# VH-VL binders against q9m4b5, part 10

Target 1, 129 residues: q9m4b5
Amino acid sequence: MQQQGSKSGSEMEVTWEDQQNINIFSRLNNRVHDLDDDIKSAKEKCENLEDAGNELILADEEMVRFQIGEVFAHVPRDDVETKIEEMKEATCKSLEKLEQEKESIVTQMAALKKVLYAKFKDSINLEED

## First folded at step 5 (VH-VL; framework fv_tislelizumab)

Design s14
Fold by ESMFold2-Fast, scan of step 5:
Structure s14 (fold): chain C 129 residues (1-129), chain A 119 residues (1-119), chain B 107 residues (1-107)
Amino acid sequence: as target 1 above (129 residues)
Amino acid sequence: QVQLQESGPGLVKPSETLSLTCTVSGFSISSYYVHWIRQPPGKGLEWIGVIYYSGSTKYNPSLKSRVTISKDTSKNQVSLKLSSVTAADTAVYYCAREGYSSGWFFDYWGQGTTVTVSS
Amino acid sequence: DIVMTQSPDSLAVSLGERATINCKSSQSVSNYVAWYQQKPGQPPKLLINWASYRESGVPDRFSGSGYGTDFTLTISSLQAEDVAVYYCQQYYSTPYTFGQGTKLEIK
């Protein structure tokens, strides 16, 4: 029935470069969602390892306190404590690297958004979390 | 010039661990994602896994219990370890680059290294 | 996992004729599809990314099309050097999966 209005001014078309930038943005956004999941998982593991380490220390101390007829038995599980501490440090370092990767990707996405919005303004909608 | 080069043993015995190295030149593995893909003789391509900027990894669920991918940024190398190998793991193993910044998926591949699992 | 199915498994085409290879995904993958060419003894070579965008240096006789679940690779005029196995790949979600391959031969 009624024809749609046309945009005044010069015609603006999506170029090959523009579509590549949109495609790259989409891939980066997907990775950010994956990174958020990985970061959440790493934080939970770091906290769980800290809790496990504290519980193991308490259990080890209770064993050390065993005394019969003025004889003390000392059988700490230092190897297990060391292993838990190593795992905790590795997890926390991994978390830091994941957060650095996310910051790098978010920075790249911001740069792409600036280029795309400068050209298309409100005629383009880029998904963002 | 961008180049990826796989290396490792040509023959691995059943039940042993396969270890492969991908050496990269012309770009830094701290700036790109690197994937491992394999191809059994006369068959198609199977994605094994990826290592990201951060060193975090994702593996094909079918291989996850046996696969470890790691990297050494100072040597510009990515490593693949596959445990408990069987004849089904006989394949050409490739490493390949993913270029988010270029928008192209697997834009560069290594030449591939042949691994035979046999007694 | 997303399954990629190519058709046909093999194709014989005369020099100068059009070759068409199809790829179907078990669920929508948007435009996250790449096409690779593999010649004997060589690694796969990227031809097309994002369903329809040719990599630099790839001849313009190669074109890709499709969206969602149905994708096509077309060679408008077959040349002798195009004899190879062709693979489609989705990179929409992990695990990334490839089609089974289509072997292209001269008739």
Scores: ipSAE 0.014, ipTM 0.629, lowest interface PAE 7.1, mean pLDDT 82

Design s15
Fold by ESMFold2-Fast, scan of step 5:
Structure s15 (fold): chain C 129 residues (1-129), chain A 119 residues (1-119), chain B 107 residues (1-107)
Amino acid sequence: as target 1 above (129 residues)
Amino acid sequence: QVQLQESGPGLVKPSETLSLTCTVSGFSISSYYVHWIRQPPGKGLEWIGVIYYSGSTKYNPSLKSRVTISKDTSKNQVSLKLSSVTAADTAVYYCAREGYSSGWDFDYWGQGTTVTVSS
Amino acid sequence: DIVMTQSPDSLAVSLGERATINCKSSQSVSNYVAWYQQKPGQPPKLLINWASYRESGVPDRFSGSGYGTDFTLTISSLQAEDVAVYYCQQYYSTPYTFGQGTKLEIK
């Protein structure tokens, strides 16, 4: 705003670009938190579908009880197999994509951290006492 | 190397069924999703549908009543049939693979085959 | 269905200058957006996936950004070989949908 009183013993100048990099890092960090929740949810669903499919294989019955959440139904075995396979393909594929997204974001965060660390850590003036 | 190649008749009469084949090499259709996309002359891209490694299919609702996608794993081929064709179905038809690394986006495309619907 | 709208429909940029193409979705698609380059007589080529992650072999002058409903493809320094039509695509839900395309030309 003003040139008077603009510096308060700062040894490092934070540029607008540096602030943008910090903001990007914060946004990515928040996204990783959200992704962890989504990954956990998708993984649990994928595991539940795997378990349901395995139970069906062991049942050796023409009609089976099928549960999703709190709902139970008696349906033909072949219909349940088809539904489980379709849901598993969609859900486990979604899990893979979420995990790949997280890996990409974590990699980008690591790159940003290197840039920020190199500037702020290496630029500290240790002679001020 | 991964390659997809479309083939078909080039010309189809109105009201008939269009039949196209996508032949793949460098991967097995038993392990990947294969999509069909089309592009009318001078226009953009329209997703037609997909066949999963399991053989299950999903179709664009706008085409669902007329479209069938199937596969022959022994020949490593995916087929598209579109019934009751009109001039609006004139397009370049592409098959594309859903890539593992990208997922749901199309990492490899065939060169495309041109289909003209006319008498 | 999710509608993808690109702007502008066509763009003329001088060699070495920045080209910017925008893509807007009718509802949130998270970061499930890909960008494709298509030259006459060729199939589309994947450039960017997950809104911002460049495909292997694609020059680093290409970059993508955005999240939710607003996405951008940027070419930082236009080269002659970049003349093409560019398409955005959402793969958040079926049916997969593409933008109408942006034709990029040299000024």
Scores: ipSAE 0.006, ipTM 0.510, lowest interface PAE 13.8, mean pLDDT 79

Design s16
Fold by ESMFold2-Fast, scan of step 5:
Structure s16 (fold): chain C 129 residues (1-129), chain A 118 residues (1-118), chain B 107 residues (1-107)
Amino acid sequence: as target 1 above (129 residues)
Amino acid sequence: QVQLQESGPGLVKPSETLSLTCTVSGFSISSYYVHWIRQPPGKGLEWIGVIYYSGSTKYNPSLKSRVTISKDTSKNQVSLKLSSVTAADTAVYYCAREGYSGWLFDYWGQGTTVTVSS
Amino acid sequence: DIVMTQSPDSLAVSLGERATINCKSSQSVSNYVAWYQQKPGQPPKLLINWASYRESGVPDRFSGSGYGTDFTLTISSLQAEDVAVYYCQQYYSTPYTFGQGTKLEIK
């Protein structure tokens, strides 16, 4: 049978595999949004802890005031230094792992987009907002 | 080929910490998510938490203050620790895999029975 | 947390007849629903993922349907080996939650 191309309806039919790929993309996109929130929070906390640590290096006081998020406290310097190091190691290490996970997921999403767009072109809209 | 196997003590005393290990074969925990789920006798399933391939974790809020999930990628093992146990923690504990394609729990371990009693 | 509610709690169906199990979520979970089969002394076995997609190796008499808040697992022609407890699960958001289970028995 000689045909110039596929019928629009037949070529636009979503197969089981196509729907799986769309669903996988949607799930990965939701995970990236969860990660973005966690990354943003961890990054702000890590930066605040680094700033607090740097201020403590320059300070020569027995008592210091520091802020983590919306909380202010006056504590002995040695206690603050220990607490900052503990929280910084935990938070900044967690941030690194979250960023690595996001990078891996974004790579997977890019691969899925390439497959889906090759088949559906402009007929599919994969949300990433 | 793919297998998950839970191990740990069958009996734990109230107020102690429960420690379980999930040993996997046929895949790497560096490439998959591993979840913990439990089932009390005669009851339904309760999700405990997950450890992602990155090592990041997410826990059920009802257990978050008492639960820690960790992994040793060199041994291909995932561990669950649950502190301050009570009779309510008596259950069969399962580890389960989440596949690359987002397929939930395509493989489960056989489960390990934990009884909390004096 | 999202609450998953199954109906009925227990169901008796004759061999060769259709069995239907329902699952309702307290809020929309799109199609992020899985169904599991659990036999005594065994771990749960994945049957359906993404509300309607059958896991490899699962007989075609098992089918899933639904979207949003209402989901159904159907066994078109019950066989003796299908006697088990069936669970639905949402994975739309954490914590992941399961239905209370439906016990399926031969009538």
Scores: ipSAE 0.000, ipTM 0.519, lowest interface PAE 15.5, mean pLDDT 80

Design s17
Fold by ESMFold2-Fast, scan of step 5:
Structure s17 (fold): chain C 129 residues (1-129), chain A 120 residues (1-120), chain B 107 residues (1-107)
Amino acid sequence: as target 1 above (129 residues)
Amino acid sequence: QVQLQESGPGLVKPSETLSLTCTVSGFSISSYYVHWIRQPPGKGLEWIGVIYYSGSTKYNPSLKSRVTISKDTSKNQVSLKLSSVTAADTAVYYCAREGYYSSGWLFDYWGQGTTVTVSS
Amino acid sequence: DIVMTQSPDSLAVSLGERATINCKSSQSVSNYVAWYQQKPGQPPKLLINWASYRESGVPDRFSGSGYGTDFTLTISSLQAEDVAVYYCQQYYSTPYTFGQGTKLEIK
């Protein structure tokens, strides 16, 4: 349990614990940004790999154009299939872990925000970006 | 202020069910993952399982058929049940919290541990 | 399961000297590695998370490095209070797994 204290009147005291909670919130907010970038990148890669796999199923060509990021290559179909499956598995495992971490962070940020706003009300601004 | 405290029977007979409780203060189990880890005498650490803030659980496959982790949010408590115990389950049992990436919130707090001996 | 292997099993280092402990994973765990210190009769204490980020209150002489499959914990100048068993842990995927531990002693 988090300790809740109320300060009244015109004097509001920021405790060491309050400052730590503010600092933690800021670090968590930064981590959420990093996670969002990683999740977005992983989702885009997974979607591109799914699209590439689907297009490969529909194609009758022996050589397939394969794109990773900004690079295009022409490779044998069987080699592409193997590479796509390996990349999908790695990306999906990574994505699931990142999404679980983000949910945890968002939940804790909500809890910290609730505690801090209860004490400081309008005198503090905790923005989620 | 943040504290986890394990409690339960120090001695359990073979074939019985071990029941442990982790009582939490200074944070809410609705906002953190809580894990159970054990350590047999003179040996290393073994992860048992986790209960997520949502109430979902994951268990070590080697223990899955025997383990149940549950929580009571109103009491701020996490429970571990391990069925059909044997001498191999003799260990110190810890609960620990997992938050998220920050300045040290992953397993940043552990309980003191509770010693469990499986013996007739 | 991802297997974490530490080396050495034990080491003895003189006061003021550098101590280095290695940890290898059986497959890539990115930077999802934590290091713990455990003294007799105590629970493990988190030292490093995310492979290289020092936990608040941990002395600067402790540092972590690595990515993928190879990780290192370094104590730049050993102090008497550092005698303990050290564990690495991956949290990339369940089940979470620990190294077997490295016992650090003073020469």
Scores: ipSAE 0.006, ipTM 0.520, lowest interface PAE 13.5, mean pLDDT 80

Design s18
Fold by ESMFold2-Fast, scan of step 5:
Structure s18 (fold): chain C 129 residues (1-129), chain A 120 residues (1-120), chain B 107 residues (1-107)
Amino acid sequence: as target 1 above (129 residues)
Amino acid sequence: QVQLQESGPGLVKPSETLSLTCTVSGFSISSYYVHWIRQPPGKGLEWIGVIYYSGSTKYNPSLKSRVTISKDTSKNQVSLKLSSVTAADTAVYYCAREGYSLSGWLFDYWGQGTTVTVSS
Amino acid sequence: DIVMTQSPDSLAVSLGERATINCKSSQSVSNYVAWYQQKPGQPPKLLINWASYRESGVPDRFSGSGYGTDFTLTISSLQAEDVAVYYCQQYYSTPYTFGQGTKLEIK
């Protein structure tokens, strides 16, 4: 249980439950860093696909070169247009979901900070980024 | 309350694609991570991969070229596809939940498992 | 990949006696270790998370300890229902990896 030995947070003992909350915070913080990388990647991909789609709409070629990453082929223009639109919708929706996940996790981390800081004040340092 | 249930073909021929479904109830796959784990007969556990709230995925590098995990949030289902199967893929396949909520724990609920045999 | 190694591979303990299972990681995993119990024909059941936190409903006779690379699962007084295979798992980094398992039997 909780042991009260001082009014100063720096002299308080960390309980088992407190350590679990710190562990959960650390795990959530690690996921946020992964999410930031994924979000950055998804934003770039979404923008690139939007640009590719816009350029293709203006093109007059029946057969076009198609490259996403290291994949390259000569395909009918209509097939390329369909594939770009499918990938764009998938990637941009994925970006939206990644951002929603990050918001949920950041909210959980904020709740954990309130609980831990209310108990420990300056005696605990929950750093992120 | 919380339940996960795997389903699949039971028998798959070598070189074909294995397709499994995990149906969940009592929670939303939009709020939890779902993992796939397998266990060959008489052997230990091998982590296959995870699908996150966002739908993004991470796979075991040993299986990454053959594995796809996806989800359908409207049906509350997670799917696993494993291509180019061999006898080494014979195992019981489990789905399991992982939550990052203040009350959630790693793999706190597992499905019952579905047996997959790769044989001609 | 982080390799998890359990010892012993099998263990026979008399009813009411203490059982101890060890798990070693190839590199530090902090306290990101879970323990599972698996009975024949059943899925694994989470017993311990964060190296030493008992899951709700798990009897007090089960305890976990350890930090870094060395972890232990202890059953203080073995009961017949505890006969099972036990697995440790790290979730410090992907891919998540499990120990090879320890088969616990009654002497």
Scores: ipSAE 0.014, ipTM 0.622, lowest interface PAE 7.0, mean pLDDT 83

Design s19
Fold by ESMFold2-Fast, scan of step 5:
Structure s19 (fold): chain C 129 residues (1-129), chain A 119 residues (1-119), chain B 107 residues (1-107)
Amino acid sequence: as target 1 above (129 residues)
Amino acid sequence: QVQLQESGPGLVKPSETLSLTCTVSGFSISSYYVHWIRQPPGKGLEWIGVIYYSGSTKYNPSLKSRVTISKDTSKNQVSLKLSSVTAADTAVYYCARESYSSGWLFDYWGQGTTVTVSS
Amino acid sequence: DIVMTQSPDSLAVSLGERATINCKSSQSVSNYVAWYQQKPGQPPKLLINWASYRESGVPDRFSGSGYGTDFTLTISSLQAEDVAVYYCQQYYSTPYTFGQGTKLEIK
């Protein structure tokens, strides 16, 4: 059972509403874990695209090497620059939205935690990681 | 009144990309998660994926290489694209909403749209 | 992936009698189980959420129970309108998975 810590020698009663709040908290916590993975991935990709774009600005070649799958192609610099800008905008915007979703969920978890801790104190174990 | 309505081509040829749209009314896709579920004729339900209010997505691993879910909040529409279709993709396709934060699952479904993959 | 297995595949029950449908998960899903009713030509309709919480507008004769790996949907007194296919679903982890369905018919 994931809720072993909610039981103590008849001193505390868990209502259906309390159980649902615990379940909702657990679902939100699972989503935060998924979001942390997605945010880390998106952040790394956004930073890599920023670095690629910055290096391209410093280059003076008209043609650049671009990897498509396992094939390297010599592509006009302007085409690569446009593609990097498109990918960067999409990825960095996605990152922003993921961070906004996490903030919303953390706020909801804090509210649920306040309600549950007010009633159960240290008899309930709510993990936030 | 909450309503979801799927639309798209009834017939798709093998190897092509299936494109479906879910149009919602009575709520904003910016405040709810929207899922896609399918049901082959005479068989059970298969979860395809979800798009969160942030626009991030999660897909069934069995379909992940072929599926893309996206949304247009200005039109209040969610789209599903499934590439390289085969006869096994013949099914009724549903969209459904979820309020993840409240724990309420699929309280409203679209009517479903039938997709047949045939030459 | 979590596998949801329903039993029986089909069930015939007389009007007014009790119908019981079982659902088993391959691993613990806590109480993150929903039950749906599907009639021909219609989308599934949510009946029960959180293993035992009846949705608004669903008749009292429908009840859900269970925790962990074993779940049950009970119809205490079958009515003609209850003829349908019933599905259980776990939403404990993605991918969300459904049972194969139980077809309920009148004897």
Scores: ipSAE 0.006, ipTM 0.594, lowest interface PAE 9.8, mean pLDDT 83

Design s20
Fold by ESMFold2-Fast, scan of step 5:
Formats: structure tokens, sequence, C-alpha cells
Structure s20 (fold): chain C 129 residues (1-129), chain A 119 residues (1-119), chain B 107 residues (1-107)
């Protein structure tokens, strides 16, 4: 008997460059998921601090209860207001930076997807299922 | 030329805080992720954490309660602080960059700085 | 944490012969594996990323392969300058973890 060799798959021309782009896309997609979690957390904190600051402004009590972790203290209102303002500034700036990072990554992913889709079309799935 | 250079004290006493600085040149830390990795004498590599270009961080859970990574973009420097050190923290400490847009992991490393924890 | 285990711990190969180092992960890491070379007194140097893609400037004799949990670094024809410790690393999930290292020596 003769041995017949077979490699019947008609594969798209996957170059080193194409595979690198797929790998980059996958890594960026994973980072977007991590960023979404961080952004959600930061947004919640920023909103909570804004609410706390607004409530303090509306109150007229000279001493307020302030919680740090599991510890409570009675602190002059002005000290609490300063602390909330500092925390809000830091958290909201952090949120802005996270959103800028996500925008940059999403833009890069869109560019990679366009390049890969143009070559592979429906034969490649870059969407999460 | 792309370079990363670690600096800090060669000797730290037990229970103190270790502070290291990674100074970079040839690129901006506002466009790259920077990681810290350490290597105890005669042992393998341990990932400590990363600071992203946004300034957000992720730490090795085994070190998370003691580690803080921060950066000063205007000085192109990344800092590592490790509190409550013990002899187990004796190691060579490296910083390494990750280009987020290219998908390459650690394309450039610093030369490493040796830290000994001893009384 | 994902545990990376290399085999063998040490390997002696004659000049010009093939060297093969294996790396196994405790769970699937897809192709998120890098290989590093470390010589005494030097930082690790990236050789391979994405399991099989050679870093620029790395000689063609170095190659990586594998997917999922089983990965291999191959040096097709050992040169004297290749004497070093080699590490695999996963970056599929944090914390990033490294293998224990394989010391490559000349037989």
Amino acid sequence: as target 1 above (129 residues)
Amino acid sequence: QVQLQESGPGLVKPSETLSLTCTVSGFSISSYYVHWIRQPPGKGLEWIGVIYYSGSTKYNPSLKSRVTISKDTSKNQVSLKLSSVTAADTAVYYCAREPYSSGWLFDYWGQGTTVTVSS
Amino acid sequence: DIVMTQSPDSLAVSLGERATINCKSSQSVSNYVAWYQQKPGQPPKLLINWASYRESGVPDRFSGSGYGTDFTLTISSLQAEDVAVYYCQQYYSTPYTFGQGTKLEIK
C-alpha cells in the first residue's frame, strides 16, 4: 500500500504579524475587564464621597462622627470636611486616569479588530461570548 | 537608549520599611506599565506588583498588606515601599517595563539592586 | 495562584547538541507564557513571549512551543554563551508566577 499524505485544511494566511495582533488584542481585552472593575469601584467611591460632602455642608453640627475602617471618632466638622475633600479629589482624579487608560486601550483594540476583520472577516471572532 | 535603574539602601533593619526607586530613561512611565520583581539569593523570581500608566496598581496577594507602588511622572520614577521587613525580604529587586500596546511582557529590566535585611 | 513547574532542575548538554526545557502550569494559561535567560550577576533577559514568539535580537536556535498547561523551550544547537538559568513565567492571571528555573551547563 501507498501512504497518502493529507493536509486538507484551507487556512487563512496567518502571518507572524497577524498572530501578534491577535495576542495583543487578547491581552488588551483582559486589561479592559480589569479596568472596568476598577472604574466601577472608583465611580462608586467618588459618588459616595460627593454625597458625604454634600450631607456635611447641609448639616450644622460642630462635631461629627467619622469612621476610618472599624474605628469611629468624634472630630471637628472642619477636619472631616477637609478629609472628605482630599479623599474625593484623589479618588476622582484616579477615576479620570482609569477612564483615559480605558479609552486608549479600546481605541487600540478597535484598530486591531479592523485590521484583523478586514483580513479574516467572519472566520475570526474577537468578541467575547 | 532605554534604561531602568533601581536605587535604594543596601541594608535595612528588621521591622523597618524598605524604599526603592526605579528611574527610567528613553521612555515615559506615562506610556508604559512598570513592574517590580525580586529574587532572593540562590532562588527564583517573585513578582511583586505593577503600576499601570493610569497610576492604578496590582500587587502579589502574598505581599499586598506590606507593599505600595507609586510613581512621579514628572521625574520619570517609580517607587516601591515594603513595610515590616524580615530576613525573608533579602533579595535583588528589579524593575521592568511592559509596553501595553505591543503585548510584549518584560522587554527591558533594570540591573537590579541588592537589599539585605539584617540587624 | 498558578504554579509553574520546570523540568529538569539542571541539564548538561554538549556543544552543538539540542537542549530541551519543560514547563508545566497547574491550570491552563492559554499561550500567556514567557521564557527568560539569566546569567550570573545579570537581570533576566526576555527570549520568548506568547509561548512561541522570539524577542527581537534572540538567535534563531531558540524556540518556544506549547499551549494550555505544557510548554517547552528548545535550543537547537547549544553554544557556549547559552550557559545560564532559564525561567518560564505565566502572565495569564495575577499574581504573575515563575518556574523554579533550569540550570543549563555544558557536558
Scores: ipSAE 0.013, ipTM 0.643, lowest interface PAE 7.8, mean pLDDT 83

Design s21
Fold by ESMFold2-Fast, scan of step 5:
Structure s21 (fold): chain C 129 residues (1-129), chain A 119 residues (1-119), chain B 107 residues (1-107)
Amino acid sequence: as target 1 above (129 residues)
Amino acid sequence: QVQLQESGPGLVKPSETLSLTCTVSGFSISSYYVHWIRQPPGKGLEWIGVIYYSGSTKYNPSLKSRVTISKDTSKNQVSLKLSSVTAADTAVYYCAREGYSSGWLFDYWGQGTTVTVSS
Amino acid sequence: DIVMTQSPDSLAVSLGERATINCKSSQSVSNYVAWYQQKPGQPPKLLINWASYRESGVPDRFSGSGYGTDFTLTISSLQAEDVAVYYCQQYDSTPYTFGQGTKLEIK
């Protein structure tokens, strides 16, 4: 049997730039795990605020019961509606920013992985755990 | 491709209302947040406010009583109105996109329009 | 309001040397910090977002770091075209606020 012109070779050298790319990949991978938790939390909050807004639309009352600690206040419906819309926009905007950050990081990780695997092939194992 | 262009009067008298328009091309204002930022001569940057894709707005509390931001999606334009102007409102006014496709806060800015408040 | 404080106000660095600009927030802003470059007569240009992520087309000599309240912009080897005013900005909460700016010039 013939090898494709390969002798017993030296291992591929790791440059400073390669080590930097590996370190960047590791940092990005850790950030993705943190983001997953934040995204899950923000998504749930965004959905809950949407549900709250929909319930308010179905209500025909001018004054709405609102709980602050152990005190229940009756506030104008328009004030509650405005507050829910503001909170929803802020939370959904936060969710979009987090999802976008994750998309950017995943794209960067894919690019780094392609470069590193092209050079090192079987000599490196980049796991996204 | 993506461009923002501010327009409005270069000179406004004290106590009048300043009206500026930001015309965008290469994207839809119904899919992006658009912000207004200003810069007085020789000074730093001050955030004025934002209009969200929904049409809701947030304003800097320091300017909230005088500022209105609105948009016309059919013309792809965002407008800023600032009432009761004084010499302190003299600045270069910028509109900027908060984008999803490039992913980034203020990824594109207009060139800025200079507003001088004087009699 | 969250106050963003930059240091130094001005910095003179020789060509090819490292420039470091610091930014401190009055309260935690996580990683929601952007860095901008502004040259005379031009609008600001986004360099770094999410504290450390370089915008497309920005040279690799620019890097950002930090989390919480302390942030740094580094230019590893200053070039003539880097002469500008640099601003940090938080976008953790409204109103969005900017640092006062750092003027970078060649020594």
Scores: ipSAE 0.000, ipTM 0.513, lowest interface PAE 15.2, mean pLDDT 80

Design s22
Fold by ESMFold2-Fast, scan of step 5:
Structure s22 (fold): chain C 129 residues (1-129), chain A 119 residues (1-119), chain B 107 residues (1-107)
Amino acid sequence: as target 1 above (129 residues)
Amino acid sequence: QVQLQESGPGLVKPSETLSLTCTVSGFSISSYYVHWIRQPPGKGLEWIGVIYYSGSTKYNPSLKSRVTISKDTSKNQVSLKLSSVTAADTAVYYCAREGYSSGWLFDYWGQGTTVTVSS
Amino acid sequence: DIVMTQSPDSLAVSLGERATINCKSSQSVSNYVAWYQQKPGQPPKLLINWASYRESGVPDRFSGSGYGTDFTLTISSLQAEDVAVYYCQQYSRTPYTFGQGTKLEIK
């Protein structure tokens, strides 16, 4: 009348690989939130630069005034157009890179979630926020 | 190829402001965090601060009110300014990248630039 | 601030023998610990991050372990090129902090 010493249930053990995956997920989650903010900012900047460029093209003035510290500079319109175009190209390229990085991170987070939930099921809840 | 290069004056007088520049190539500072770390002669490493790709900054509290980190994305440069310097600020100054591919730690460092505070 | 304390301050090990360096944090840092190798005149080089993840290109004789407050860097079979100062670092919270360093020498 004695039991065989086998357990009717077993506890899930967190292995080194599991802990690494959890930590990777946490870091990716933090990174994707920062990326969302930067993507939003970059989109707004791209739109503002496009609007600024269009308004400048319609302007009658050949010279515009900039203030840098305590110095006032009068700059030809063509120089301002060139600078706006350069900034727009740089911002749009940065936006593209941020969007690519976010896509990569979201894909990795989804893969990690599947692995961790397959093992831990309801005993783990991976927060995305 | 990823590269970071520090530059600035080798000698700064006490009470003046130290200004250093980190120029990067092979990646955009709009997609990575850039940190400043220093090492006094014969001593260990001290973290100074970071600028995020968003432009937000975090600084070591021990340097609070004296340090400013900024960036110029169009030049792919990060700058460090440290005001009211003393002999204790004599060190080799490094910039380092914190990137996604390295698990968000300092995967690439500059070679370092030596700063001596002396009159 | 989280204080990182390494032991020993210096270590002499014979070629081919195991070298062990310890790092202790003043409070839990989970596994947010990195190890760096620094040779004279060079910047630090990242060896291990997330306490136990070896960076690409780092020889497999280097390994890291630990969680919470106690961390270890192990070199399973010391080679002459491993002579350097080794630093641990936490990145669990700002300010990021480093250990005081361990100087590894050949016995």
Scores: ipSAE 0.000, ipTM 0.507, lowest interface PAE 13.6, mean pLDDT 80

